# Ledger of designs, part 15: VHH binders against F-box protein At4g00755

Target 1, 377 residues: F-box protein At4g00755, of Arabidopsis thaliana (Mouse-ear cress) (q8lg03)
Amino acid sequence: MDFVNNLDTDTSLSILSCLDDPSDIVRASAVSRSWRQFVVKYSLSKNLCLKLFHQLSNVDHIIETSNDRNGESSEAGSSSLMDTRLLEKEHRAFALLARGCMSSPIESCIADAIRASSTDNYPVESILNTLEKRDRIGRTPSYWSSTGQHKTTVPESLLYKLIGDLCLITEVSIHPFQAYFQRGHPIYSSHYVRFRLGHEKDNSPHYNNSQDKKGEPGKSSIESNYVWTYTSQEFSMAQENRLQSFQLPEPVLCIGGYLLVEFLGRVQTQEMDGQYYICVSHVKVEGRSLAKSFRVENVDDNGKFGLKVLSYNDPKKMEEMDAEAGQDMDAEAGQSQLRNLEQLLNLLHRHPLDVVDYVWPDESDDEYAESEDEAEP

## First folded at step 4 (VHH)

Design c6 (framework vhh_7mjh_2)
Fold by ESMFold2-Fast, scan of step 4:
Structure c6 (fold): chain B 377 residues (1-377), chain A 118 residues (1-118)
Amino acid sequence: as target 1 above (377 residues)
Amino acid sequence: EVQLVESGGGLVQPGGSLRLSCAASGFTFSSYAMSWVRQAPGKGLEWIGRISWSGSTSYNPSLKSLVTISRDNSKNTLYLQMNSLRAEDTATYYCARYSDYWGTPHYWGQGTTVTVSS
């Protein structure tokens, strides 16, 4: 490690700034006290994060848990020593952040459905239906529907809350809805889809305290409550009944944890009223959530925010442990659901409504009449 | 009848390259996302990657630098380009069509065997 001690600062910095991997910077800081001091003094972990995600220049301050700050809180020192402690704190936080962005597992990142730009027949055709990978529950269709429009140019949007305040998004998937119960089985979709990522507005009168119910149509514009920091290209939508996946050209770091899906260019009219509708049966988002390691606080009007560190434990290990616990919980929930379904089926088979009818003479089979009614063109 | 027929497998030297093909028939190929999956002898299935109908790709991070998935919707053909092949890449390679929301089961081809050996 003699070059850090024997070369001037500019020469050493130019060599170490060639380290593009966060793990290489961490290893460099572990070699010796001089290397660690150099990595900390010149903010190499922070600079790498800024190189990967320019939005991180908006980190205004870093908040750590009290146990991680014990050594700092016990010090009384000069301004220079205080600056060194700030640099050490930045090094810890940005090194963890870089690791999380590069090594966290890719997972489903939607935490909740918030609202749609419009909703027809609320609450039956609400955005909440898009959280499940299905287009029906038994005989009841399951989808979100916009209200009808006469113009093809009126956009629609669906708003989702992502898992955590920091989420690296890689892919969004949309399943259009095909109205299998209507003549011609029309697909109510759009020509294009576009994605936006962002956060709630600071100091908004609608921030938390006056928000509508989840999935309930809002009285105010979505734009009045949110700031969009990323807007994707317009992706072409196939007019087909299948899950369509849209991979972002580069992973996008979402600060604030909100995703807007915009549908552009209406395609299909409903025969009954001649109006254009947009309907979606499922929305899926894949990415890397940093929720286990970080929270974002106080995003202001200029986009600056506080980065709160929840834990310095390996975020990959923590997420693996959480995934295992979640899988166990999902397995238990699945077993419970299967058992409940089995009990319901056994009850219906053993004590069906038809058991009461065994006291009465047989009636004519009505299945054909139902089939004729369903076959209406 | 849905059919997927893989081809292009065979014996290849370490460090070599291969391009596998999957010919699809019996369904509207351009309407479905497709996937490549492999199984080494005595091992479980390993997902390689997927491609959307429009050509958007997603890969197993362990394999991303070594493989490229592409499709030609006009020819109903899916491709897997593999570079820098190693002995551990010896496996049977399958193309698969994803299930849709109407409960259509996954459709798999018969597989094509790739053997990496000197």
Scores: ipSAE 0.000, ipTM 0.098, lowest interface PAE 22.3, mean pLDDT 71

Design c7 (framework vhh_h_nbbcii10_fgla)
Fold by ESMFold2-Fast, scan of step 4:
Structure c7 (fold): chain B 377 residues (1-377), chain A 122 residues (1-122)
Amino acid sequence: as target 1 above (377 residues)
Amino acid sequence: QVQLVESGGGLVQPGGSLRLSCAASGFTFSDTSSYALGWFRQAPGQGLEAVAAISWSGGSTYYADSVKGRFTISRDNSKNTLYLQMNSLRAEDTAVYYCARYSDYWGTPHYWGQGTLVTVSS
């Protein structure tokens, strides 16, 4: 007994609008042709997506790849047939989007470091150093450093490109840099950290990125090139030499694939010059990337965009693809090694480096004895 | 040929101050081959002691526990000169002070100056 056929439209909508799981809507559409037509006609998959992530109201149009040519084959037709095809296209896209947001694996989501608000001693102390979980390369410290400031109120920021144009972000982690080679082992950090997610104002990301060298301080303000659609609370930074994880209160859907980390309130001066610095050894972002299924095109000044569907993978196929990607861990290791070589090469552009400690790691290889550090209250 | 020439040593009373200079030639502080630089000292009848160091980038400094808070290392790239500002001098700071260039950040010093004598005495 199909209640969609036996109840009025308002009662049926009331019942089906209570579904909050994409799987439930997919199952509803599989019950009968009438239920499928009802789900499509009243845009239930789209409505669920909008309920979960209000930013998806900014989807202006949907673009499907050549693998689903039947959806695009009738530009003309009757107006009713065209409306039906549009509703079916929306149903497919938003059902896949909802599944992606709810069921995709949590992974590391930083693709590239773009630039910092300032950089001391570029390229040695660049944002590129934050991509790997380390504070040194051999005897050489590895960190990003801002330029020095006399004022505590001058903020600093680090800009990253995320994996794909659609990412559901759950957590950002920051490792402040402790100068283990300086008196008192100072931690050059900030009182607070804040996160922003957004997109480029320029609809040609490749062109914009090619204008700026990776990791090099740009001459134009970061604000002049990006639109921030999400801004987090200010999280308190503990003044400790550890990776600190900041869980977002709710997962945030990033449209456009850019993350800005802002550091607020300088805490530590350098003895040599009396200036305040902010230094970071590592930044990590965790979330659900939708890069395998979607791309974002032509984000306008009002935040409206084209949603491009790459493929309609079912949950089993997505799991199989993720298992296959996991088996290619040597490719991920290769990318990490390449980044390490690029960082080392940048350091070598300034002077020769001692990398003996990578080959001969023992506790006596350095005059930084583990127990020689003095606790400063 | 890389050369380092120290100056600014002399006799000073306890609690006094001196500024040592190290003039470098044969390399430039501001070129792509900039090196970590440091100050070492040798007191009469004692071994060589590292006093202070500054990284090739200038973003990192080191000080021996015996001089922390009293001495400040700095560099002037325009003058190709390394400095050691010594404040609140003590009798135990009496030593020959050597300027050195590292081959790397914390590797063995590769080039040394001739030394400059600092005597802290009443």
Scores: ipSAE 0.000, ipTM 0.138, lowest interface PAE 18.8, mean pLDDT 72

Design c8 (framework vhh_h_nbbcii10_fgla)
Fold by ESMFold2-Fast, scan of step 4:
Structure c8 (fold): chain B 377 residues (1-377), chain A 122 residues (1-122)
Amino acid sequence: as target 1 above (377 residues)
Amino acid sequence: QVQLVESGGGLVQPGGSLRLSCAASGGTFSSESSYALGWFRQAPGQGLEAVAAISWSGGSTYYADSVKGRFTISRDNSKNTLYLQMNSLRAEDTAVYYCAAYSDYWGTPEYWGQGTLVTVSS
């Protein structure tokens, strides 16, 4: 045949026109239901997801919040052992996942700062300073600083936890720090920046330990605790005091919710000690968080994981409903205020007096300066 | 443009077995051009019925309740061929069998074969 044949309508009409018994109509309906069942039950959404994000082949099992709490589907992900109920569950989950990846709003995706490869004058010059869009708090500079190095080839990195365990990342933005208080106003940056996305190696996420201080170096190296499933190209960093945006060539799905920013090639020495430093005032990540619809559990060292469905409601609609709710303040504003308080407490710890004897400069001037710097490029 | 050509049909006794093959002609299958492959049948006096389907990865299969446990769908992408292994055949399995390919997920196959007749009779 050199043409598409469509027998569905003609065959259905032929059958229906010959039937005058309700039992025969029921049999005709069974044929139509089998056709619809092929469309509805067949996991075309799963195939689409796997074509876009190959790492989704690592879904070991799917858990729905209301009834599958105890892991009742030990055969998840095996087509040869799959029953109709399991196939339906997979279809629903992957359809929601595809919609989330394609249509969820692009938003700020950093949940928390975890640690840096090194930190000078901890906790004052910690990674926590990069969460807010500023280079000073009153008279005190606000930035992350690496420790000094004599070699230009020693890399530095900043580790962040993303909002949720599934996040589609589109863009990372970095603001290098300019030391306005030093002669020559040097910019302490790197020649290149590179991004990695991944998950923790073991099933015990350290992020959930509330005793760990944010930005404090851990005992284990980053290499011993994390698996990086994506590594970007090296992007050139302009030696300028401005927020620089690096768009990924294709959106990247992060399973596990960790981002590493690597700084490569030191460029600026400090006059006082002749050592190279890398300093950053702000890091921003944009993407689509699937946190309202999904959680990831038990990511093993082979990348296999459980996909937990929290809600089948449209993630975009859920965000709209949440944003329209009459909150005293939104969750993002609350997180920003908490981080500001942590920075203030660190400043007060440096000056352990019952009364802080500071006269803060006009912070509106600092905010206007930052806005102006961003508008100029 | 892909043409699908079925083979392997014929007359078989009740309880017997047949293996149908569907070969792509005029092109090759790829994950970019087809999301799924399936088998459909039209029995005398019946409408078109979905029989079985398989994803490109082979990770997902569908079977109609009437054939589940008796039929097995498989594919060999290196040979550009889809198979349907039919065991424990019954008179009710008598039909023209069509293979079909889905290019997207809107629920209608884009490419169809010419059909191959399977007759189960003593």
Scores: ipSAE 0.000, ipTM 0.154, lowest interface PAE 19.5, mean pLDDT 70

Design c9 (from a1, 23 letters changed; framework vhh_7uia_1)
Fold by ESMFold2-Fast, scan of step 4:
Structure c9 (fold): chain B 377 residues (1-377), chain A 119 residues (1-119)
Amino acid sequence: as target 1 above (377 residues)
Amino acid sequence: QLQLVETGGGLVKPGGSLRLSCVVSGFTFSSYGMAWVRQAPGKELEWVSSISWSGGYTYYEDSVKGRFTISTDNAKNTLYLQMSSLKPEDTAVYYCARYSDYWGTPHYWGQGTQVTVSS
């Protein structure tokens, strides 16, 4: 005689609604057939997920992979049986999702660098340089640089793809770049940094297509192609040559897997041209990637999406997931090595050993900026 | 082929002088700004001095200002760093570097020459 059989629905729901840990809901569903049916019928796992992450109200439907044992039954033709199957599928997905958000290991979550709002001396000073924990490759500096600006209020941004379409972000770290090869060793940074998390717009062209004919290359192009569902506070940047970590007040669930880092309020001018630059040597993101268990499909204009489930952690699937995690680590190590090689090749390409044309028709090296006119005209 | 070759380093006593030379090939001096950058043992690379592509404008790190002089000889495609009143803190490997544009990041470096200031 468990209490679900002995109490009315409202009383049982009141008792079970006190469970704030996803593992406790799963344990409750294992106590008896009645408890499991109650957990499923009243969507307790889904309700807990929505309580923790309101963005999950945007799950339109759940897709289970054919390789999982989906519990496919013989045809009954009954709407009641179909409703039960849908509730059970929903329970499995949200229970796993809650477990993933609460118990998955915290790891580095950047999968790729997409683009910057601007880039000086492309490709040598590209956003790709921020993926590695270094400020130089041998003797050559390694960093991203914006183009120069005369106004302090012009923002810059860096856009990243996160590991997986569903990722719980806890911390973002930024290492400003100090120009050790310039007088006074200036740190080209910003007063503030702000973070946005979101997804691609449904009606925007794919990234590859939009790159071909940009009428306005810059931050406006980035913002027009993405929907930002989370915007952080503006964090103060210390003007120091160190990795600075910014913990989000609460962990944030990113649906769609994109992170925008915005730099606000330019601080440092370059002596030679008097223009403000923003330079970054490293960006690191920590969180819980749900890539091993979930994918996000078909995000619509209202933010509704399909949640695809890849694995339910059965013993055989756990072994396969461990093998896949090992492959991910090997792939990540291989990707880091490939990034190092690619950056080295970019540097070598910028300064080929054999053929160089020294004439630049756009009139670089303007000596007037160095000689005189210390007053702004 | 682009090449920068530094020479002139060595052991010198405090208060002494050295002249570093950087012979460049594969480009014209009038097209690029040049710099001297050094790395002391256990320290990061630090900028020492720069000269404009015209040779008309020179810049120095505060700690070497008044002691070091950067200059060019366009006929010899050679960059110089005349170092005077040397101090133990000037002990470093000195690198010749070329800027790729007006004053962007130095993208081409020489092999370096060792300067040791001690008794």
Scores: ipSAE 0.000, ipTM 0.291, lowest interface PAE 15.5, mean pLDDT 73

Design d1 (framework vhh_8fcz_2)
Fold by ESMFold2-Fast, scan of step 4:
Structure d1 (fold): chain B 377 residues (1-377), chain A 120 residues (1-120)
Amino acid sequence: as target 1 above (377 residues)
Amino acid sequence: QVQLVESGGGLVQPGGSLRLSCAASGFTFSSYAMNWVRQPPGKGLEWVSGISWSGGSTTYADSVEGRFTIIRDNDKKMVYLQMTSLKTEDTAVYYCARYSDYWGTSPHYEGQGTQVTVSS
């Protein structure tokens, strides 16, 4: 059936606009020239993307990097031909974008830890410790700790860079820290946790320019450097030593690639000083990263941005080719090893490895905290 | 690398039924739309049916609509074509097809084909 040629425009549009799978829109565009022209002319791929995520209306322009398909021609055309080329460019980019959002595998999406609102005993108890699924390295505890507070209402936050500038987030998981080396094994957590997603402000120092200072406290306000476009509900945090998963009610598209985790309502005081602390051993983010296919350029104060397309090939096929060559696997292994080394070096800066070599009676649990403090007179 | 193996063809009388199967390997099956195309004797390739990556959407050529049903099983990496009310005009070699890339801009991958002959 070639119903596009045989039916009126309104009827054909009604039928084709029922396609909710980006593969179907791509297949429709491959059926015949008439179907492709119709799909392109009526922006079906773009409309599907806007239906899925309204934030995509903020795509200001599209940049195709490889010149493999459209080959940015210097040839001057009529305004009608230029409009057709723009619509074809939009079709390709938004079809790939819709596919990425709907069918990319769900994976771990944190690329880097940026900073915390406060950090006790920096660099030993920094946000960097939350990147790995552990609460200890050998005999040395591994966690992030806020500074102490007397008021329960003082919030804390952890800031992360996500893999890629465009990421669909489905779930955030938090593991509170239990101080197994202190009397009573207290869990230093918060009553609630809340998540924000967003981007850097246009005129702020960019992530790449500040990466040497990641995890460091004492920088300018997070609010002065970032714009938060999504804020979740406040999730109740169970006071338990386990990884707790918070599923977002609907997947959220993050443009710009930044996640803020906010901890609200302090729960546990430390016996030594009577102050409230919030401690976290691990943060995990699950979602669909579009880093292999897209980059986001120049997110302005109004949320408008440039969408850069890196490749039109299937991201999974590209990964398989890279894995066979060994390059992508080597790079990821190297980054993981580098982060583990950085965490280890931070710990060694204040504490030598394996200094704990005895059984902990109840009285020495209190003394252990004193001993750690005495390690840096 | 990419391999598509069709089966289930044969000789049937008009009004009969056949189920064609296609076993896929060498690619991420659940990430691609799959198609059936056919080549009647002495003619070019004719697209018959398509199914989206999830199986949520299907499309058919007007010549087979209402008579053929395309189905996929992503766990088994199989795509099927259930053919009913067969006509002599359905006589062709049937190929399972996937485009070389997601966008359908490259030549598609096809299997060896399976012969369907409808005659009395």
Scores: ipSAE 0.000, ipTM 0.101, lowest interface PAE 23.5, mean pLDDT 73

